# VHH binders against 1-(5-phosphoribosyl)-5-[(5-phosphoribosylamino)methylideneamino] imidazole-4-carboxamide isomerase 1 (hisA1), part 2

Target 1, 247 residues: 1-(5-phosphoribosyl)-5-[(5-phosphoribosylamino)methylideneamino] imidazole-4-carboxamide isomerase 1 (hisA1), of Ruegeria sp. (q1ght0)
Amino acid sequence: MMIYPTMELLDGRCVTLDKGNLDAPMIWHVDPVETAKGFAEAGAEWMHLTDFNALQGDSSNQDLVEELIRTAGLPIQLGGGIRSREQAEFWIEKGVGRVVIGTMAAYDPAAVAELAKYYPDQVVLAVDVWQGQVMTEGWRKSGAWTPEAFVKAFGNAPFAGILVTDIDSDMSDLDAQLGLISGLAEQAHSPVIASGVVRSKDDISRLKYLPNISGALVGRALFNKTITLEEAMETAQPNPEPVAEFL

## First folded at step 1 (VHH)

Design c09 (framework vhh_7ubx_2)
Fold by ESMFold2-Fast, scan of step 1:
Structure c09 (fold): chain B 247 residues (1-247), chain A 119 residues (1-119)
Amino acid sequence: as target 1 above (247 residues)
Amino acid sequence: QVQLVESGGGLVQPGGSLRLSCAASGFTFSSYAMTWVRQAPGKGPEWIATIYSGGSTMRDDSTKGRFTISRDNAKNTLYLQMTSLKPEDTALYYCATKWLDYSRGFDYRGPGTQVTVSS
């Protein structure tokens, strides 16, 4: 399974939010560009980047995000505030590896399925779940979709991945989070990427054995020093093929 | 159910030593990074040290010469060896699976063990 070191930006700073609460961010006093270069130097194959200003319609991080795309040294999947084909194409033209689309997909699924066909393997579908429903607008509004119906509606669209976040899961209730992700992965045609699950190596170990889970975002645990990126990537490696003992 | 239970605290004279233990249950201890944090009366929490599942450690500069973090995965136990104790080390000492950030609590933490350094 692939580990996605995750950086979240608010007002040009690396932050961590508790279940999307923008009113009380934990601010990490690190340089975003140097941090991203550190992810590449550690051997990460991809990075996830969320722009919380863009989630609120604020473009103030745009120059920083463009710098990260040019200088980080690994491909970036970018989420936050991408609500039109024009905005998605803007980032693709700037050299982003993937765009993450959530709110637009809930309101105009046909347009997002079409976007995925024009840019195969460059569009990630975000499925943020709260109280059994797909959330939109940066976790502020519940939609009309159940997670299962929402994923099914996109059937054969060539998404690079489906990013699943269980917003309201208790941090102590890993089984509920894994149940949601596993259930969606069973019906998904695209690879599933887990978000909001990894607090420790134990979480990675449990995720890597679930069918069709291709990766996991790791953010908070890296910034608060609970786990190193190298340890996360090592833990996520598939078990080696069993050696035939007598043959 | 995840449980962390600290022990080994007590009253000690300046210059003395104590070894704290944290007994863990309800999760795969060997897969978790483990942290010691202290909180003095009327002050916020202060990080002391973290030991990763692979055995590498990160330690606060102010205590790293006097405090040593270690673990025994076979016993599901985390340790903090404290030497040359000073009155300013007086605090409630917690073990935790997660570093305390300023706006959030721990994923898992114990009730703490009291260390009092007094003549």
Scores: ipSAE 0.000, ipTM 0.104, lowest interface PAE 17.6, mean pLDDT 81

Design c10 (framework vhh_7ubx_2)
Fold by ESMFold2-Fast, scan of step 1:
Structure c10 (fold): chain B 247 residues (1-247), chain A 119 residues (1-119)
Amino acid sequence: as target 1 above (247 residues)
Amino acid sequence: QVQLVESGGGLVQPGGSLRLSCAASGFTFSHYWMTWVRQAPGKGPEWIATISSGGSTMRDDSTKGRFTISRDNAKNTLYLQMTSLKPEDTALYYCAKPSYLEFKTYDLRGPGTQVTVSS
């Protein structure tokens, strides 16, 4: 499965949020552009980028995100605040590999399905789950959708992936997170990407054995140095097939 | 500098109504979910309701038929409309900015406004 090194931006800095709290970010004292180049140099095939300012309607990171797209040396899937066809097309035209859409998909699933058909393999559906419901507005608003009904509503739309995050389950309940993601992966017609699950190499090993999980985001564990990107990618490799014995 | 200030509490008879206000300053109010919490004497805090930046609401089942949370982003103000008040609604009412991942927890709250329901 593919490892997506994950960078989160707030006010031009790489951050990790403590329990999602925008007022208490863990600020990593690293350069975003050099960090992204490091992901490419380590051999990552894709990276994930979330713009927390854009999530709040603030475009102050736009120049930095454009620089990352031009200079990182690997394709980027970009999330945060993409809530219209015009915004999605803006980023696609700027050369982003994929756009991640959550809130727009919950409010106008038909428009997002059409976007995926027009830009096949360039649109990722975000499914953020809290108390059995799909969340929008950067996890601040519960919608009318169950995760299963939401994924099913898109049928055969050609998404590049479905990015699943279980925001109910904290670090102490990995089995509940895996259960949700596995259940959605069984139902989905697009590849499923797990988010918020990888804390160590053991989590990657557990995901690797679940059917239809195509990749996983790894953010906090890379920045706090619990795991290197090389270790994550090696752990995610499929087991070699047993050698055939010839008589 | 970052502040939440509640007002509108007071004495009210059972069956009465009150509208609480919470004035927010020092942060971009329109970007955040907001919540109301109450605390009765000698008891822990009890979550009442949360409203998203876009106006969607989540309410506790025990009060949702009588209490309505709303907001005015142009005025940086959060409201709680309370109807059919009961003696058990007597408490200090706080507005709060909820945690990003869980609306029943909060990282900032005001000093509160006292609501007393008695005959």
Scores: ipSAE 0.000, ipTM 0.151, lowest interface PAE 14.5, mean pLDDT 83

Design c11 (framework vhh_h_nbbcii10_fgla)
Fold by ESMFold2-Fast, scan of step 1:
Structure c11 (fold): chain B 247 residues (1-247), chain A 127 residues (1-127)
Amino acid sequence: as target 1 above (247 residues)
Amino acid sequence: QVQLVESGGGLVQPGGSLRLSCAASGFTFSRYSSYALGWFRQAPGQGLEAVAAISGSGGSTYYADSVKGRFTISRDNSKNTLYLQMNSLRAEDTAVYYCAAKLYGWDTYSPSKYDYWGQGTLVTVSS
């Protein structure tokens, strides 16, 4: 399973949101560019980057994101505020490895399926789940999807991955999160990447036993030093075949 | 379909009080910790101005300088309703008041950044 060290940006700074609240960010006093280079130096194959200003329609991080793409030394999958083909193409032309599409996919699934066909293995489908339903910028009754129906509707579209986030964090336990992710992974044509699950090494150990989980995002736990990136990657490695020792 | 419906506007004398309500349907206030809910107003012949905003958690609030100490924004997640308690009303508070929701982020000033809008409710402050 691949570990995606995860960086979230707000106003040019690395942040972690307390309970997802953008008005109360925990600010990490680290340099984003040096932090990303650190991910590459530790041996990460990919990183995940979310631009919270872009999510709000604010382009103030654009130069920093472009610098990260040029200098980090690993490919980046970028999320936040990408809601049109033109915006996706802008970032692909800037050299981003993958674009993460959520809201657009729920409102215009045909357009996003076509985007994935035009840019195979460069589009990640974001599936944000709240109380058993796929959530976007707005909750629409006519556009409401169950996560299972939503993933199934994209069928054979050539997504680089499907990024599953259970945003119902204070109602669900780990078993419920793993059940959701496992169920979606069984239906998905594309590999599934888990988000919002990894709080410790034990969570990684549980995830790697689920079929068709290709990776996991690790953010807060890296920045608060609950786990090192090297420990996360080591834990995610396939277990060697069991060996019996006779003395 | 996401809808915001305002109510509680009307005619009130200077120094009086009104409570505006905004009922949301197709949109749930609870669990959207990264969203903002706000009140904007437009006086006759003027542009939209931000009045008050509250974060998805309810932990942060914003008030325009013209209304600080007089207006209070609040929400009831169980009723899916946003409120604006308006005290010590002045003639210059006369405006159409709009409820608005921003599903991601905390921008208290920019009407163009809000995703969903109500139809508005008229508040007239005069003798």
Scores: ipSAE 0.000, ipTM 0.178, lowest interface PAE 14.8, mean pLDDT 82

Design c12 (framework vhh_h_nbbcii10_fgla)
Fold by ESMFold2-Fast, scan of step 1:
Structure c12 (fold): chain B 247 residues (1-247), chain A 126 residues (1-126)
Amino acid sequence: as target 1 above (247 residues)
Amino acid sequence: QVQLVESGGGLVQPGGSLRLSCAASGFTFSKGSTYALGWFRQAPGQGLEAVAAISWSGGRTYYADSVKGRFTISRDNSKNTLYLQMNSLRAEDTAVYYCAATYFDHSLKPSEYNYWGQGTLVTVSS
C-alpha cells in the first residue's frame, strides 16, 4: 500500500483542519517547500497536496504550488478548486502528476469521465461523504448523490484513483470509516485511496489487509509527530517474503 | 463570501459606447483566479439573456450572436475587475447588466453561475 504524505495549504502555510473548518486552522509554521523535499528524501513515491485558497476560488498559492511541483523531487497529486477542464489542463501542463476533481465531477460527471479518458491515470476522483451524501463545496445541489451511485456514474473511466473521505463519522469510529471505504472499493473500477483514517501505525496495518485499497493519505499524524513518514511507509509494506530456502 | 459589484452603466445615445466594470471581492484575479466570469442582461419585460463569458485564464471567450463584433469581454487581474466594452450600442441593448462568476468552465448558461452582482442599468436612447 502506498503512503501519501499530505500537505494542506492555506495562505501560503502548512495547515491542518478539523472537519474542514477553514475559520480555525492549526498552522504548523514550517516551510512548505522544505517539508515537501523532506517527503521525497524520506523515500515517498507520491505526495498529496490540497490548496484551500483555490478551493475558495483564490489563486494566491499558485506560485507556491508551481514551485512545489518543480522542486519537491516527487510527483504531486493536487486538489482544491480544480473545477473545469481548462484548470485541470493548466496544472497537467505545469507538470503536476495528478489532478483531484470533486465538485466538477458532481456537477458534470460526463465531462469528468471524458477528462479521465483523455488523461488516463492523471485524474483522481474525490468522494467526500457527509451523512450518507457526497459533499460538493459551493455547488447549489450538493448532497444529491449517494457515494455508491456517484462512483457508479463514472463506469469504466480510467481514473488514477478514487480518493474517499468520510467526514462525519466519529473520529474514534475507525470501523465505520473502513466500512465505507471498503464498500466503495468493492464497486470501484479504479484503485481506492483512503483519506482521513490514519491516526497511528495500527490504522495503516488495518488498511493494509483490506482488499482493493491501494494507498492512504497521512497528514495530521506526520505534522503532530504521532508517526514518522519512514514508520508509516515501513508499516504499509507487504509482509516480507522468505529470503532463503532452508537446507 | 464572494461579492460582485457592477458599475459604469448610464444613459447613452444609439451608436455610442460604454465600458462596464465588475469589481470582485472574496477571490483574487492576480494569478488567474479559478473563476470563469460572465455578463448577463435583462431588458424590460424580458427574461435573463447571456451576453459574454471569459475563462479563468482569459484565453477563451464566448459571445451571444446579438453582441458579437460589437462587445468585448476582458479581465484585469491586477485590478481584480471584469470588463465589458460595449460599442455601436442600439436601443435593444437597453437592460440591467449583471456580472456573474462560476468556478466551472465559462458558459452562456445562467444556471451554471454561482455568484451574481446586483446589476447596473444601461439605457440606450436619443
Scores: ipSAE 0.013, ipTM 0.484, lowest interface PAE 7.7, mean pLDDT 85

Design c13 (framework vhh_nb_b201)
Fold by ESMFold2-Fast, scan of step 1:
Structure c13 (fold): chain B 247 residues (1-247), chain A 120 residues (1-120)
Amino acid sequence: as target 1 above (247 residues)
Amino acid sequence: QVQLQESGGGLVQAGGSLRLSCAASGRTFSTYAMGWYRQAPGKEREFVATIYSGGSTYYADSVKGRFTISRDNAKNTVYLQMNSLKPEDTAVYYCAAKGYLDWQTKYEYWGQGTQVTVSS
């Protein structure tokens, strides 16, 4: 299972949000570029990057994100504010490894499926789940979309991954999160990446035994020093098989 | 970050119409889902209507066919056109920017409210 060290940006700083609340950022006093280089030096194969200013239509982090793409030393999966084909193509042309598409997919699934066909293995579908339904932007969760039906609607479109977040789950309810992720992974044609699950090494140990889970985002636990990136990657490795014994 | 200010409330007779406006200031208005809530005397605040950044709308069952929500991104304003008003529509109407910007990230901002009174 691949570990994605995760960096979230707000006003040029690395942050973590309390329960996704933009009003309650915890600001980490680290340099984003040096932090990303540290992920590469530790041996990470990919990193995940979210631009919270871009989610608000504010491009003030654009130069920093471009610098991260050029200098981090690993491919970046970029989320935040990508709501059109033109915006997705902008970042692909700048050399980003993958673009994460969330809200646009609920409003224009045909355009997002087409984007994935034009840029195979460079588009990640974000699936946000609230109380068992796919959450769209705003106050309405779509009653027409269970997570399974939503993923199935995209058929065999060649997404690089499906990023699953259960936004309503209590952080203590790991079993419910694993059930959702496992269920989606069984029907998905694309690799499934878990988000919001990893708080400790024990969470990684449980997650790695689920079939068809390709990776997990690890953000807060790295920044608050609960786990090192090296420890996370080591924990995610498969257990060695016992050697056959014969007399 | 957004600050919201409602206007257009007042007294109107049953069957009449009112148009509420909500002026937004702050960063980028166009990416936020905008909506209206109302609170009648002695009741909890209830949902009325929302308009998403992409332009799609959703309405409470009690107002479908009578109310229309719209937005003007050039003016950073959201509107609620209220037709065929009933006494039971009497409430303080609140503008809100409330929703999710993408995966995991949410926002919630409220205006101060504007009073709508519908006389029988």
Scores: ipSAE 0.011, ipTM 0.335, lowest interface PAE 9.5, mean pLDDT 83

Design c14 (framework vhh_gocatamig_d2)
Fold by ESMFold2-Fast, scan of step 1:
Structure c14 (fold): chain B 247 residues (1-247), chain A 120 residues (1-120)
Amino acid sequence: as target 1 above (247 residues)
Amino acid sequence: EVQLVESGGGLVQPGGSLTLSCAASGSIFSRYALAWYRQAPGKKRELVAGITSGGSTVYMDSVKGRFTISRDNAKNSVYLQMNSLRAEDTAVYYCAAPYKTWDFSGYDYWGQGTLVTVSS
């Protein structure tokens, strides 16, 4: 299973949000470019990058994101306010490895499926789940989407992955969170990437044995030093196939 | 600064009714889901009701048919109409506004809470 070291940007700084609260970010006193180079030096194959200013329609991080794409030394999966084909193509042209599409898929699933077909293995579908329902923004008449139904609406479009975030904040529902991700992974033909699950090495161990889970985002736990990136990657390695003993 | 401010809590007799209100400030309201949670002493915080930006609603089983969540986007407000109140509904009630992100791991803001006591 691939570990995606995750960096979140707000006003040019690496941050972690307390439950998504943009007014109360934990600001990490690290350089974003040097941090990304550190991910590459540790042997990460990909990183995930979220631009919280872009989510709000603010392009002030654009130059920094372009610098990260050029200099980090690993491919970047970028999310944040990408709500049109033109915005997605802008980042692909700048050399980003993948674009993460969330809210646009709720408004225009046909356009997102078309985008994935035009840029195979470069588009990630983000699925934010709250209380078993997909969170959507836009004009949709009645009927909460289940994650399975939402993913099926895209047919066999060649997504690089499906990024699943269960926003349920109740820690006692951790098994339900894993069940949701596992159930979606069983039904989806695209690889599933878990988000918001990894708080410790034990969470990585649980995820790596679930079928069709291709990776997991790890953000806060790296920045607060709960685990190192090296430890996370070692834990995610598959156990070697059993070998016969010679007797 | 983003703020959620709850009001409408109080003491009510079993079988009575209360309406809780939550007023949101900042540009967060019309595009996101809103939810009511409650927490009794010694218990975990639990979802009571939620409403999406499109108006779809969810309820915990024990309040379904008794509670109704609604929103007024023009007033940046969400409401919880509580009918047929029971002693076990006694809790601090919180308003929450989740943020829509690809790496969302909870709710972006919580109000201070409003106490509901159901007692004779």
Scores: ipSAE 0.006, ipTM 0.205, lowest interface PAE 9.6, mean pLDDT 80

Design c15 (framework vhh_brivekimig_d4)
Fold by ESMFold2-Fast, scan of step 1:
Structure c15 (fold): chain B 247 residues (1-247), chain A 121 residues (1-121)
Amino acid sequence: as target 1 above (247 residues)
Amino acid sequence: EVQLVESGGGVVQPGGSLRLSCAASGFTFSTYYMSWVRQAPGKGPEWVSSISGSGGKTLYADSVKGRFTISRDNSKNTLYLQMNSLRPEDTALYYCAKWGSDLYRTPFDYSSQGTLVTVSS
């Protein structure tokens, strides 16, 4: 299972948000570029980057994100504020490895499927699950979509991955989060990446034994020093082959 | 800094009308799809209606199509839902939502309180 060290940016700084509260971020007082180079030096194959200013239509991080893409030394999957094909193409042309699409997929799933076909293996579908359902404008019924039905609606579109976040689970309800992610991974045609699950090495150990989960984002736990990136990657490795016993 | 404040709910008889408002702040309102989502007592959330940033595209759940009208005033950062021919099954807490979040979160903003609509005779 691949570990994605995760960096979140607000006003040019690495932050963690309490329940998404942009007015009161926890600021880590580290240099974003040096932090990303550190991820590469530790041996990470990919990193995840979210631009919180871009979510609000604020481009003030754009130069920093472009610098990260050029200098980090690993491919980046970028999320935040990508709401059009033009914006997605802008970042792809700047050399980003993948663009993460959430908002567009909710209100224009056909356009997002088309984007994935035009840029195979460069588009990640973000699936936010609330009370076991995906909230989307694509339903025509009185109920919410299941994550399985929502993903199925995209057919065989060649997404690089599906990023699943269970956003209303209690942090202590790990079994419910794992069940949701595992169930979706069984049915998805694209690799499934878990988000919001990893708090400790124990969470990684549980994830690595679930079939068809391709990776996990690790953000807060790296910045608050609960786990090092090296420890996370080592924990995510499959158990070594058993050695033969000689009688 | 994102804030959504709903108003306009109340108690009405079947066949009545209500107009809901949502005052939005802390983001570039005109660039986002906005939605109304409701949750009836003892039931899961139900998407009701959405409107594009420009107002050029509107979408409705089949259960409300022809009865409800979504609109927005980008100069006032305000979203509206005109509800006509109300039925008992429309009874719910109604939420204004900034639709789809790249923060990997619920379409409800964290500051949303909802407004209660009760249809009874």
Scores: ipSAE 0.006, ipTM 0.210, lowest interface PAE 9.8, mean pLDDT 80

Design c16 (framework vhh_nb_b201)
Fold by ESMFold2-Fast, scan of step 1:
Structure c16 (fold): chain B 247 residues (1-247), chain A 121 residues (1-121)
Amino acid sequence: as target 1 above (247 residues)
Amino acid sequence: QVQLQESGGGLVQAGGSLRLSCAASGFTFSNYAMGWYRQAPGKEREFVATISSGGYTYYADSVKGRFTISRDNAKNTVYLQMNSLKPEDTAVYYCATRSYHFDWTGKFDYWGQGTQVTVSS
């Protein structure tokens, strides 16, 4: 299973949000560029980057994101406010490894399927779920899609991954989150990446035994130092094949 | 250093078939999508077909049902089987990939030298 160290940006700073609440961010007093270089130094193969200003139509982080793409030393999948083919192509041309598309895919699935076909393995479909429905517009609007129907609508489009987030904190425990993610992974044609489930290394241990889960985002737990990136990657490695005498 | 080398082009009569090959080196072939593009005289380069790392294929409407793209990861080769060729298919055909290089500029587009396909009436 691949661990994606996750960085979220607000006003040029690394932050963590509780369920997307932009009004009360936890600000981490670290340099974003040096933090990303640290992810590469620790041996991460990819990082996930979300630009919360871009989510709000604010381009103030654009130069910082371009600097991260040039200097971090690992490939980046970028999300936040990418709502047109032109915006996606801008970032691809700037050298981003992948673009993460959510709201646009819910409103114009044909255009996003076409984008994925034109840029195979460079588009990630974001599936944010609350009370059995796909959320859009930074988790502000419930859509017309169930997660199952939404993923199915894209058929065999060549996404680099499907990023699944269960944002219903009051109704979902870890088992319910894992049930949603594994259920979608069973029907998905693209690799599934879990988001919002890793709170400790025990959660990584549970995820790695689920079939068809290719990776997991780890954000808050790295910044609050509940786990290190090295511990997360080590925990995600496959265990040696079980010996029959222990079954 | 990424290198792409096309072969298999030539002169063929309308209704005929050709199989193009593209030998790739200098990158982890199995991790990247491969594509075919073409450029007719006096026209811009246009998309023909792509194949993802996972084997999913996508075709331009003008070639759908006539052309088949495939890959052999053991041989680092992508193929374009062209059937029911039309004079309108006359073009230089280019193999392409996008290579990721995180130390410098991220993604690069790499193109082969091209192979000429001429379809006579």
Scores: ipSAE 0.014, ipTM 0.464, lowest interface PAE 8.2, mean pLDDT 85

Design d01 (framework vhh_nb_b201)
Fold by ESMFold2-Fast, scan of step 1:
Structure d01 (fold): chain B 247 residues (1-247), chain A 119 residues (1-119)
Amino acid sequence: as target 1 above (247 residues)
Amino acid sequence: QVQLQESGGGLVQAGGSLRLSCAASGFTFSRYAMGWYRQAPGKEREFVATISSGGSTYYADSVKGRFTISRDNAKNTVYLQMNSLKPEDTAVYYCAAKYYSDRLTYDYWGQGTQVTVSS
């Protein structure tokens, strides 16, 4: 299972938000570029980056995100404010490894499936779950979907991954989160990446035994020093095969 | 503590108009995307309209040209102006808020306001 060290940007700074509340972000007084280089130096194969200003149509972080793409030393999957083919292609042309698409998939699923076919293994489908359902904005005139039904609607489109976030579970019900992710992973044609699950090494240990889970995002726990990136990656490795002793 | 409170619903004749309001508190309203959904008896909840923090709007095909979503950040309020109402518009209308404007789901929901359109 791959660990994705996760960085969230607001006004050029690394932050963590509690339930999306911008009134009191936890600001980490670290340099974003040096932090990303640290992820690469620790041996991470990918990182996840969310641009909170871009979610509001604010391009203030654009130069910083471009610098991260050029200098971090590992591929980046970028989320935040990518709502059109043109915006997705802009970032792909800038050298981003993957673009994370959420809202566009609800408005125009055919266009997103086509985007994934045109850029195979460079598009990640974001699936946010609230009270066991994915709420869409007009897709097929229905507002509520199961996560499995929503994912199946994209068929065999060649997504790099499906990023699953249980936004209703605030760290208290890991078993419910794991049940949701496991059920979705059994039905998905693309690799599933878990988000919002990892609070400790024990969470990683439980995730690695679920079928078809390809990776997990780790953000807050790295910045607040609950676990190191090295510890997270070590914990995510498969157990070694038993070795026979020969006389 | 986040709260969303809808108002402005009621009974109206076909062809009439209503304006719904949703008053928000407990979060930085100007930075959230706001949406309207509706649910008729025995039917699934359906999307009506959304407005981003930057003011971009999106509408369901069934309401485009008849409904207008708008927001007033100074008053922490989102509005839905409904014109040329049809009996098929009868539903409970829900206000919703999300910080991650590119997410498919909404973070917060109101309790709803009933709209009834008679033929």
Scores: ipSAE 0.011, ipTM 0.363, lowest interface PAE 9.2, mean pLDDT 83

Design d02 (framework vhh_nb_b201)
Fold by ESMFold2-Fast, scan of step 1:
Structure d02 (fold): chain B 247 residues (1-247), chain A 119 residues (1-119)
Amino acid sequence: as target 1 above (247 residues)
Amino acid sequence: QVQLQESGGGLVQAGGSLRLSCAASGFTFSSYAMGWYRQAPGKEREFVATIYSGGKTYYADSVKGRFTISRDNAKNTVYLQMNSLKPEDTAVYYCARKYLTGWPSFDYWGQGTQVTVSS
């Protein structure tokens, strides 16, 4: 299982938001570029980057994101404010490894599937789940998508991954989060990446035992020092048994 | 500290119009996306409209072309202009400060304002 060290940017700084509260961000007082280089030096194969200003239509982090893409030393999966094919292509041409598409996919699943076919293994589908429904801004249809129907609508489109987040405000327990993620992983043609699950090494261990989960985002727990990136990657290593020669 | 106060609701006949206002205080209003949600008796709260800090808007399909969301950052106020009202628009309407991390639930809700559309 791959660990994606996760960086979130607000006004040029590494932050963590409690439930997305922009008025009181937890600022980590670290340099974003040096932090990303640290992820690469620790042996991470990918990182996830979310631009909170871009989510608001504010491009003030654009130069910083471009610098991260050029200098971090590992490929970046970028989310935040990518709402058109033109915006996705802009970042792909700047050298980003992957773009994360959420709301656009609910409005025009055919266009997003076509984007994934044109840029195979460079588009990540974001599936944000609230109260058993896929959440989106600006409704595509009267009535909500179920996560299963939403994923199925894309068929065998060649997504680099499906990023699943259970955002239940009532704090769904870990078993409910794992049930959702494993259920989607069983059905999906693309690799499934878990988001919002990893708070400790124990969470990584539980994800690791579930079949067809290809990776997990780890953000807050790295910045608050609950777990090191090295510990997360070590914990995510596959069980040594069974070995291939005995299969 | 954070407060959202809705106003402008009331009883209106089908085909009529209402404008809802939401006065916000206790946070940097211009930095947040603001939204409107509604809840009819016995139903879950449903999305109506969002306006981003940069001015971009999104609407539920059921209200597109009939409702308009807008904001006045100088007055810390968000508005919902509702035209061509239908009986099925009857609900308590809530103003919300939106979380933009893929988190659609709103932590800071107003008290709500009742809109009743008679046939």
Scores: ipSAE 0.005, ipTM 0.229, lowest interface PAE 10.4, mean pLDDT 81

